# Ledger of designs, part 93: VH-VL binders against q9umr5

Target 1, 268 residues: q9umr5
Amino acid sequence: SYKPVIVVHGLFDSSYSFRHLLEYINETHPGTVVTVLDLFDGRESLRPLWEQVQGFREAVVPIMAKAPQGVHLICYSQGGLVCRALLSVMDDHNVDSFISLSSPQMGQYGDTDYLKWLFPTSMRSNLYRICYSPWGQEFSICNYWHDPHHDDLYLNASSFLALINGERDHPNATVWRKNFLRVGHLVLIGGPDDGVITPWQSSFFGFYDANETVLEMEEQLVYLRDSFGLKTLLARGAIVRCPMAGISHTAWHSNRTLYETCIEPWLS

## First folded at step 22 (VH-VL)

Design pq13
Fold by OpenDDE, last read:
Structure pq13 (fold): chain C 268 residues (1-268), chain A 122 residues (1-122), chain B 112 residues (1-112)
Amino acid sequence: as target 1 above (268 residues)
Amino acid sequence: QVQLVQSGAEVKKPGSSVKVSCKASGGTFSDYAISWVRQAPGQGLEYLGYIIPIFGAARYNQKFKGRVTITADKSTSTAYMELSSLRSEDTAVYYCARGSYDSSGYEPFDYWGQGTMVTVSS
Amino acid sequence: DVVMTQSPLSLPVTLGQPASISCRSSQSLVYSDGNTYLYWFQQRPGQSPRRLIYKVSNRDSGVPDRFSGSGSGTDFTLKISRVEAEDVGVYYCMQGTKWPFTFGQGTKLEIK
């Protein structure tokens, strides 16, 4: 039988968004038990990410326990960060494939049309002020806001991304790295036409430098220092990069071609 | 220059709801946290929660067990605090406050509203 | 929740004399960024609260230099070097390090 699939949604999202994905999985992998976790939907997805991690952990633990052969994770957008953190804090997870579906793995610094109503261009440059404060860090968006022009503030004030990245020293860094490395495969999915994840390369652990030049994963300090295991995963062939153009952010989970090319191969 | 003007005093019955408004003027609205604090007669200050309008989301003190709802209308630069299932002990002056930015970063409670007295009585 | 404990709760002071208010937190108020988000507020009779000090020792604009804040970790102090009549009111400390953010009980400063 096929390994169970656990799906984690993104910001302002819900389980309903994944109806097509479920259909695709059912067609190509009949009998697969797919669980779309109905937690922190809609506005509740703005709650602190660590709170979400705890909630999702409670939900996935029973599923994992019933699947001794392992499970697959499909984590969309913000959910990809939740899942990465989940795998970091769980010393006994049995995740075979971790599919990061258009997730801002290296953070967000966006001012796209999709987020314009939230983060107009004029505000993007100033969002660090509120986000890198205790008041801002109580919201998920700020937990992975990564202002390349205020890296010092990010490193010191980010209560989530900087920690799971191992960019700031903390007592659990070694253990989290060990736990994360239990994953069989890390499948990174994203693309240039996403329109939300900014930069889109964040889905592949790329990100802006101080001049807003996008650097690839291998140029990132987290990789070079192997702070949470990216370098190790890459070395053992456990990282899969699947970029695809022509897909908007809200279509990653509903595009058949994307599914067949980037998701399906890792559900067997 | 920044001013917060709150709605007028309210008298409510137990079990009802009250919605207090806080209109900001003299500056921007969306990228500041609007905090709500109350003070019962002769008592200290109590933090109810706060909203960051650009996120459209608020944090709540769980002490109130979900009775508090904080919202914001960016178009009118107005924040709202609604308290449901009112009790006599909810009788208090309710304050809104807004933060500011300086070289050290964001700092809340730089500006305060004049307060809104809410009286809950049978 | 972080408990903020002020002392004394009542502070009668002679005009021109110094005053000192203590605020103790149940846990360290040092945030991940190394800052300590401890605030002092003044509330004069019949008025809204007013922020005096932010991050332990930073005085807000318009606040007389006779007010000063100090402390670290879990112990903080607000001092008034020379109390004036306009200083009558209730003073509150507040922590903004851990949600929910919490206030002290308040210290009522009165003139003897």
Scores: ipSAE 0.936, ipTM 0.972, lowest interface PAE 0.5, mean pLDDT 95
Fold by ESMFold2, last read:
Structure pq13 (fold): chain C 268 residues (1-268), chain A 122 residues (1-122), chain B 112 residues (1-112)
Amino acid sequence: as target 1 above (268 residues)
Amino acid sequence: QVQLVQSGAEVKKPGSSVKVSCKASGGTFSDYAISWVRQAPGQGLEYLGYIIPIFGAARYNQKFKGRVTITADKSTSTAYMELSSLRSEDTAVYYCARGSYDSSGYEPFDYWGQGTMVTVSS
Amino acid sequence: DVVMTQSPLSLPVTLGQPASISCRSSQSLVYSDGNTYLYWFQQRPGQSPRRLIYKVSNRDSGVPDRFSGSGSGTDFTLKISRVEAEDVGVYYCMQGTKWPFTFGQGTKLEIK
């Protein structure tokens, strides 16, 4: 039978947003137990990401315990960062497929849906000033804000992303890497028409250099140094890249072609 | 010059709510932390929470157990603090404050409102 | 919560003499970026607080040179090299490293 599926939502989201995804899973994999975690909804999704990781960890433990053969994670947008942190901090996770659905895995340097209307270029260029302070780091957006023009501030002030990416040394780095590498598959999904994740290649562990030129995953220092296991995972054939054009940020979990192409094959 | 002007003094009964406003004039505050701090008579300062209006989200001191709500209206450059289920120990002067940016980043509490006395009396 | 402990609570000082106020935190205030988010405020009688010192030792604009801040880790000091009559008031330290950010109890400076 099919492994249980756990769904983790993103910024300003709720479990209702996944109704179409649930329908697709039921049609193609009948009998699959799917749990959409109903935590940190709406404005609560702006709470520090480590608080969210702790809450989601508490929710997934009993689900994983009931399924010793393994589970799958489908993690949308900001939720993909929560899930990657879960894979690092849980010594005993049994995740087979980690499906990262348009998540800012290497950070964000641009508009989000919530900030879209008030986020001109000059505003994003100034956000680092408050984000890279203890006051800003109390909000999830700042936990993964990655200003390519102030990389030194990012590396030193980030309380979340620089740590889970292994970009700043910490005492848990070896354990987190070991835990992350227990995942069976890492399925990366995203596309150029997303409109929110900036650069959209962040969903594939790509990101800007200082000139705002996108370097792909294999060109990133975190990959080359294998800081949290990306190089190892790619070498064993466990990374799946599934880009798809024509899908806006809010439509990833409600597009049947995307589901059939990028998600369905990994829900064994 | 940036100035923070708060709403006037209030007298409230226990169990009711109070909403204090903080209007910025001569400057902006959408990308600053707007903090709320209180001071009971003869006592020290206590941090209630803060909002960063561009995110539309606030952080709260857990000591108030969900009784504090902080909001902002960017169109009027006004922040609000609401304290519910008032108790006699909530009698205090309530201050708002805005930070500033220097060459090395963000620093809190550069500008202070004049304070709003809230008296909770049975 | 990080507890901030000030000493003394009351500080009578003769005009023209030095004054020293201690502030100790229950844990290190050094943040991951290497900064120490320790602040000093002055509240004159009947007035709103005023920031004097930010990040341990940096004087705000308009703060006289007779005020200086020092310290590291968990132990911090505000010094007034030569107390003047206008220095009467209550002085608070505050940490901004770990939410919720917290103040010391205050030190009341008086001219004796």
Scores: ipSAE 0.852, ipTM 0.928, lowest interface PAE 0.7, mean pLDDT 91
Fold by OpenDDE, look of step 22:
Formats: sequence, C-alpha cells, structure tokens
Structure pq13 (fold): chain C 268 residues (1-268), chain A 122 residues (1-122), chain B 112 residues (1-112)
Amino acid sequence: as target 1 above (268 residues)
Amino acid sequence: QVQLVQSGAEVKKPGSSVKVSCKASGGTFSDYAISWVRQAPGQGLEYLGYIIPIFGAARYNQKFKGRVTITADKSTSTAYMELSSLRSEDTAVYYCARGSYDSSGYEPFDYWGQGTMVTVSS
Amino acid sequence: DVVMTQSPLSLPVTLGQPASISCRSSQSLVYSDGNTYLYWFQQRPGQSPRRLIYKVSNRDSGVPDRFSGSGSGTDFTLKISRVEAEDVGVYYCMQGTKWPFTFGQGTKLEIK
C-alpha cells in the first residue's frame, strides 16, 4: 500500500485549495490516505509560526504513529516553512518525502502584485522596522521576512527563520539538524512565474545578497556551514530540485503537469 | 503631530457588547501597532491586545478568552476594539496607543488616546 | 506570563527630595536582538498614561532630565532626582519582550 500523505496549506489558505491534488493522488495512487490538515486557516495563518508548528505537530503525530512505514509531507507556500520547522523539532518523525511546494524556504522580501495589497512598495522597504521587533514577530509574515539590507536585524530579531536555518546560534541547533536529516528526500518545487515568493529562488534556498543579487543555495552560508543539514542532504542525493515555469503561486497544487513531474514520483 | 481620538463614553448592560473606536491622524497608519489597554477604576493597566493594520491581524491577551476583537480600517485610519459578553468587571477606561519609529527601530506607546469610559451595569 | 512586580506601591515624597521605584520581572527581559524592552509610564491624575522611558534608560522627548531609568535582566529602577509637584501620579513599568506584554501594579507617588 501507498504511504499516507499529509498536506499542509499556506498563508490565507485552507484544505479546500487542495481538492485537485487529492483527485490527482487518488487517480494515480489509489488507496492512498491523504489528510489535508485544516489548522490555522485563513487569517489564523498569520499567527506565530512556532504556534502553528506546535498545532500541526499535534495533528501529525497520530498519523505518523499509524504509519510505521513512513509518511509523505506536501507543504505549500508558508506551510513549507512550518513543515521544515516541524521536522526540525521532531526527533521521531518518519517522513519519507518532504515536498516543499513553492515555499519561501529562505525567506520573503517580495514586492509582487500579490503582496502589494498587503505590502505597498514604500512600506516593504520599511517593513523591517516593525517586523524585527517583539510586536512584529508575533505574526507569521514577520517570522520569515528576510530583509537583505538589514541582515543584522534579521539575524538578531527573527524568532523563526534565523533559528531553523541555524543562522543564529541557539541551544537546539545541533538537535534540530539531526532531526531534519531524518527526512528521506527533500523535494523543492518552485518557479520564475510564481508571482508571490520573492525571490522565487527562495523556494530552492536561494536568496538576495546585500545588493539584491540572487545567490543560489550552494552560495548561502546556511549551506556552506551546513547549519541545518542542506549540504549533508545534497551530498547523499536527498535533495530534488524541480523548477517549473508558467505556474502562478495559486496554481502549484492544482496543475496536473506539475503534479506528474514534481510530486507524483515521490509518493511511492 | 500624531493624534489618537477615541469614541465617547459607553454605558452597557451585562451580556452585551461594546465597540470603541480610535482614529489616528497626523501620520501613516498601516505600519504601526495599535495597542489597546484598559484600566478599571482605581486599578492598574491591563494589556488587551494590539493590531498591525498592514497585516490585518491582531494579537490578543488570552486572559479575555476570545471576548476581545480588534480590527482596523486602513481607509479611515481607525482601529476598533470590541468586547463581548460584558461583565461588571469590564467597567474601565479603555485606551488606544500607537508606536513610532526611531533610529533604533520600533517603539510602542508613543501616542495615547484620551481614553473611553465603558460602564457595565444592570 | 511574565510577572512585573513594582515596589513600593505607595511612595510619599517631600518636594525637592529624590524618589526611586523598583520593577522586577519574573524572567529576563533581554530580547534576541540584545535589547531589553522595559518601559516606564507616568499617569497623572485624570490623564492618559504617557511613556517616560523606553528600553530601560532612554528618555522620551519632553521628559525632564530629573527622570532616569536603569537596570538589566530582571531588575529595573526609575529615579527622580528632585520630585516636583507635577510628578504626582502613578508610575507603571511594562515589559515588551514576551507576549503577552504585561504591566507592573503601579506606584502611586504623592507629596507629603
């Protein structure tokens, strides 16, 4: 039988968004038990990411316990960060494939049309002021806001991304790395036409330098220092990168071609 | 230059709801946290919660067990605090406050409203 | 929740004499960025609170230099070098390091 699949949604999202994905999985892998977790839906997805991690952990633990052979995680957008953190804090997870579906794995510093209603351009450049404060860090958006022009503030004030990345020293860094490395495969999915994740390479752990030049994963300090296990995963062939053009952010979970190319191969 | 003007005093029955407004003027609105604090007669200050309008979301003191709802209208630069299932112990002056930015970052509670007296009595 | 404990709760002072208010937190108020988000507020009779001090020792604009804040970790102090009549009111400390943010009980300063 197929391993169970657990789906975690993104910002301002819900389980309803994954109805097509469910159909695809049922069609190609009949009998697969798919659980789309309806936690922190809608505006509740703005709650602190650590709070979300705890909630999702409580939901996945029973599922994992019933699946001794392992489970697959499909985590969309913000959900990808939640899942990465989840796998970092769980010393007994049994995740075979962790599929990061267009997630800002290296953070967000976007100015796309999708986010403009939330972050006008003039405010985007100044969002660091509120985000890198105790008041701002109580919201998920700020938890992975990565301002390349204020790296010191990010490193010191980010209460989530900087920690799960091991960019700031903390007592759990070694253990989190060990836990995360339990994953069988890390499948990174994203693309240039996403329109939300900024830069889109963040889905592949690429990100801006101080001049807003995008550097790839292998150029990032988190990789070079193997702070949470990326270098180790790559070395053992456990990282799969699946870029795809022509897919908007809200279509990653409903595109059949994307599913067949980037998701389905890792559900066996 | 920044000013917070709150709505007028309210008298409410137990079990009802009250909604207090806080209009900001003299600056931008969306990228500041608007905090709500109350003070019962002769008592200290109590933090209810705050909203960051640009996010459209608020944080609440769990002490109130979901009775507090904080919202913001960016178009009118107005924040709202609604307290439901009112009790006599909810009788207090309710304050809104806004932060500011300096070279060191964000600092809350730089500006205060004049306060709104809410009286809950049968 | 972080408990903020002020002492004394009542502070009678003679005009021209110094005053000192203590604020203790149940845990360290040092944030990840190295800052300590401890604030002092003044509330004069019949008025809204006003911020006097932010981040332990920084005076707000318009606050007389006779007010000073100090401390670190869990112990903080607000001092008034020479109390004036206009200083009558209640003073509150507040922590903004850990949610929910919390106030001290308040210290009522009165003139003897």
Scores: ipSAE 0.929, ipTM 0.969, lowest interface PAE 0.5, mean pLDDT 95

Design pq13
Fold by ESMFold2, last read:
Structure pq13 (fold): chain C 268 residues (1-268), chain A 122 residues (1-122), chain B 112 residues (1-112)
Amino acid sequence: as target 1 above (268 residues)
Amino acid sequence: QVQLVQSGAEVKKPGSSVKVSCKASGGTFSDYAISWVRQAPGQGLEYLGYIIPIFGAARYNQKFKGRVTITADKSTSTAYMELSSLRSEDTAVYYCARGSYDSSGYEPFDYWGQGTMVTVSS
Amino acid sequence: DVVMTQSPLSLPVTLGQPASISCRSSQSLVYSDGNTYLYWFQQRPGQSPRRLIYKVSNRDSGVPDRFSGSGSGTDFTLKISRVEAEDVGVYYCMQGTKWPFTFGQGTKLEIK
């Protein structure tokens, strides 16, 4: 008897993208109830992330209620940010494994020539100008855009990422931290050949300093100050890091070796 | 010199739809907010929504209850606003506008189109 | 929605005299970044609107020095130090802090 699994998709994505992941789960964990949430598909994934969080919250409540022993979350790309916000805002979530599948947890500062239509890398040095304005913050990309050369603008203008990271003070910070810390395991998945998440270490809570040198999770202020619980989680052995090379951004949920190595062990 | 040129006046029946174009010239297009605003005869300004063409996505004022669709064609530097299920109260001049960047960041509504009169009558 | 209230709605003025238009918002327009996203537009008869002032007090290029903006929080003012005949038209304030962004009702400036 396996805990139900809830799947949350990413930017420009849909529930169909996860058909192979569903096959793998059925083969290794027969009888597992898996729900791929069919919300905010395609261009709807560009809606403000708080709107997406509200919609996904409404969808997960009945699933969690039917499973008092707990559920697992598998959250891909932008979906990992939605899921982390869910864990913060839900006083009564029962998530055991939160599996973050190549998600930009510390933000995005894209420099990829390979997917310019998804992240306009030729504009990364200038995108802060519209993203850190009320006009830009109405779009999900800008909600987690993190320009390391304009960190003051990010910290003050971000309507989403700076808040869920506890980088800007707000009245819900203590409650959100407490709620997030009820998760059983945080499973971080990503790798150097992703090609979209930039820096790829954002999937492991790493990010650029002002010189574009990657500082790892344990070097980040949000970790050192334990602003939303990363240091606490690591100290109790609840953080699992599962890097894998050779996987492009669109292939994380359709690679059997990745599933067997990084996902399967956490679907108890 | 940036210019926004809109399509010509339209006369429409209630229940139909209208699509107004806004072509930008003399500057770049894709990394600005392109806004749509309307003005009923003798009335003030109402903000309908905007698009940021590099994202290919728009935000809409909920007052219009999903009747507005805003799109952009980056290759022709043209934005479009379509209003469906037209009512007599939708009779108005429809404007497009583009923002600009200064040393302190993004500023909206720097350039305005000439306006497009849409008349809804039966 | 943030409500923007202008006063007066009609402003007859003697040529060469000052004019003052008030704009009040239903909530603070200070964004989390410390900026106040308040704008003033001028619409001359038969023309499209034109941005006059951005972020409270910054005059656009080509806008005469006789126009100035001031205020903070919820209370804002547009002043014309000496009204000229070409200043006839309707003036709108607008907030850009909280979506949906909203305009005031307009103030019609006329020469007596």
Scores: ipSAE 0.836, ipTM 0.917, lowest interface PAE 0.7, mean pLDDT 91
Fold by ESMFold2, look of step 22:
Structure pq13 (fold): chain C 268 residues (1-268), chain A 122 residues (1-122), chain B 112 residues (1-112)
Amino acid sequence: as target 1 above (268 residues)
Amino acid sequence: QVQLVQSGAEVKKPGSSVKVSCKASGGTFSDYAISWVRQAPGQGLEYLGYIIPIFGAARYNQKFKGRVTITADKSTSTAYMELSSLRSEDTAVYYCARGSYDSSGYEPFDYWGQGTMVTVSS
Amino acid sequence: DVVMTQSPLSLPVTLGQPASISCRSSQSLVYSDGNTYLYWFQQRPGQSPRRLIYKVSNRDSGVPDRFSGSGSGTDFTLKISRVEAEDVGVYYCMQGTKWPFTFGQGTKLEIK
């Protein structure tokens, strides 16, 4: 019998978006219980990420309780940040595979083509002004906005990403790291043709320096200091990197080759 | 100069809804917080919620959640506040306000609308 | 919610004399960025509120220098060094550190 799979959606999204992924799982892993969480749909996905983490936590607890052998998480886009926070705040999670599907794990710094209708003019150089204020931090986009040209503001004003990355001191840092490290595997999926996640290497814990040069995961201070366990996980052989070119942001959960290559092997 | 002009006074029956507009002129609109506060006659200020139009999303004070809807139309530089299921205690002047930016960052409530009186009576 | 408590609620003052208004919060208003999001507003009779002071002590442009703000943590003060007739109105503090952002009850300043 296969472990249950829990799916967490992204920004301006809903459970319906994953119909093809559900079909693929049913074909390759018959009998798998797959739950696509139907919370914070559409514009509700702009609510503060800590509110979303609270709601998703309440939904996953009974699923995990019914599956003492473990569960898998597939977490798409913004949902990958929700899931990483869940792994940190849940003392008793039983997640085997955490599959991060094109998620902005080190943040976002881009006016993407898919979000240009939301941001009708180029805003990436100016968005820090509202995002790094208490007014902006009440919206999910600002919770992971990471302006490499205003890193001091990011480090101090971020109410979510700087905390779950351990980039700012807080009393829960040790406990969150311990909880995160209980995951069996961290599967990182993304690619250069995504078109939304900026830089796309954020899906692999890479990010810009002040010159907009991408530093890879192993060059990041959060890795070097092992602030939430990335160095430890890599040393255990628990990090799987599965990059794939030619896939746009909305197609990650509807591409069969991606599923077969990057997702299917981890749905034990 | 930035100016916020609100729609005119309203008289409403209990159980109905009201929609107040706030049009910004003489400046930019989309990347500020547009806030709504109210003031019952002879009383203090209550914060209802705010919208950041570039996100197209609002935050609501929990005390009013379910009855308040805040929206924005970027093409007309106009924010709206709609209050439903009106009660007599909703009689108040409703204000919109916009912030500004300076060298220290974002500062709220720099510009205020003139206020819109909403009277709820049978 | 963060409770903002002003005192006094009514403040009769002789022209030319100083006035002082206290505002206390139920928790620290220091945000993680090091800023304290404490604001003061003036509402003259029949008018919309006007921002006087932002982030504790910064005077808005066009606000007379007889107005000053001070304080830290949970305890804040608005001072008027020499009250003038035009200062009549209601004064509000507001915190912008933790949503929902909240106002004090108001202090009505009157000329004796």
Scores: ipSAE 0.843, ipTM 0.925, lowest interface PAE 0.8, mean pLDDT 91
Fold by OpenDDE, last read:
Structure pq13 (fold): chain C 268 residues (1-268), chain A 122 residues (1-122), chain B 112 residues (1-112)
Amino acid sequence: as target 1 above (268 residues)
Amino acid sequence: QVQLVQSGAEVKKPGSSVKVSCKASGGTFSDYAISWVRQAPGQGLEYLGYIIPIFGAARYNQKFKGRVTITADKSTSTAYMELSSLRSEDTAVYYCARGSYDSSGYEPFDYWGQGTMVTVSS
Amino acid sequence: DVVMTQSPLSLPVTLGQPASISCRSSQSLVYSDGNTYLYWFQQRPGQSPRRLIYKVSNRDSGVPDRFSGSGSGTDFTLKISRVEAEDVGVYYCMQGTKWPFTFGQGTKLEIK
C-alpha cells in the first residue's frame, strides 16, 4: 500500500490546479489516497502565513493520524513555505518525503510577469517599505519578501521567513529544528525557466547577496549555522535537488516528465 | 499635498448595506495602506480594517464577523468600505486614512478623510 | 486583542498649565524590529483625528514642541508642557504592533 499524499497549493491557487498531478499519481501509484487541501484559496492565500500554517495543520493532523506508516507532502510555490513551517512546528509529524515544488524557500525578491499585475516594475525596490512593517507583515507576500539590499530590515521585521530560517533568534529555534529534522527526505524542485520565483535558485535555498549575486545553499548562513537543519539533512543524504529547465511556474504540477523524474520516485 | 475626500452622508435602514468611498489625490495610491476607522456618536475610535491596494487584499477586524468589505480601485485612486447587515449600532462617522513613508519606514494615518456620517435607523 | 487603557478619561486643565495622559497596553508593544508602534492622535471638536506622535516619541510635522511622547513596553505618556486653547479635544493612543490594531478609550481635554 502506498503512503497517503497531501498536496498544498500556492499563491492565488486552488485544488483545481492539481488535477493533472492527481491523474499522474493515480496512474503510476494506483490506490494512493491523495488529499489536495482546499484551504486559503485565491485571494485568501494572501492571509498571513502563520495563520495559514495553523489552518493547514488542523487539516493534516487527522490525515497523519490515520497513516502511522507516514505520509508524503507535495507543496507548491508559496505552499512550500507553509509546509516547511508546518514541519517545524509539529513535533509529531510523520512526513516521509517533503516535496518542495518550485517554492521560494529562501524568499522572493522579484517582480516578474506573474507579479506584474500586482506590482509595477518599479515596486521591487520599494516593496520593503510596506512589507517590513506590521501592516505589511499581515500579508503572505511580505512574509517571505527578502530584500537583499535591506538585510537588517528583513532580519528584524520578517515575521515568518526569518523565523523559520532561524536567521533571527527566537525561543523555539531549537525545537523547530528538531521537528523539521524528522523528515525522511527533502526534495527540492525548481528551474531556471520558472519565471516567477526570483531568483529561481531560491527553490534550492540559494539567494542573492548584497550585490545580487546568487549564492548556493552551502554558502548561506542558514546552512553554515545549520539554523534549521539543512546542513544536517544534507549530511545524512536526505536532501534531493531536482532542477529542470523548460518549465514555467504554472506548469510544475502539470508536467508529466517533471513528475516522473522529480516527484514519482519519492512517492514509494 | 495629499488629500482624502470621502463620499457624503448616508441614511440607511437596518439590514441594508452602505458603501463609502475615499478618493486620494496628490500622490501615489497603490503602495500605501488605506485604513478605515469609525466613531460612534460620543464614542472612541474603532479600527475596521485596512487595504494595501498593490496587493489587492485587505485585513479585517474580526469583531465585525465578515460584514466589512474593503476594496480599492487603483485606476481612480479610490478606496471603498462596504458594511452589510447594518444595525443601529453601526451609526457612526466613518473615516479613511492613508499612511506615508519617511526615514523610519511606513507610518499609518498621516492623512485623514473628512469623515462620512452613516445613520442606521428604522 | 491588545487592550489599550487610557487615564484619565477626562482631563480638565488650566490654560498655561501642563497636562499628562497615560496609555497602558495589555502586552508589550515592542515589535520584532525593536520599534514600538505606539501612536497618539488628537481630535479637535468637529474635526477628523490628527496624528501627533508616531513610534512613542516622534512628533509629526507641524506639531508644536509642547507635545511630547514617552514610554516603553506597556506604559506610555503624552505630555503637553503648557496647554493652549487650541489643544481642547480628545486624545487617543493606538497600538500598531499586533493585529487587530486597537485604540485607547480617549481622553477628553478641556479648559477649566
Scores: ipSAE 0.937, ipTM 0.972, lowest interface PAE 0.5, mean pLDDT 95

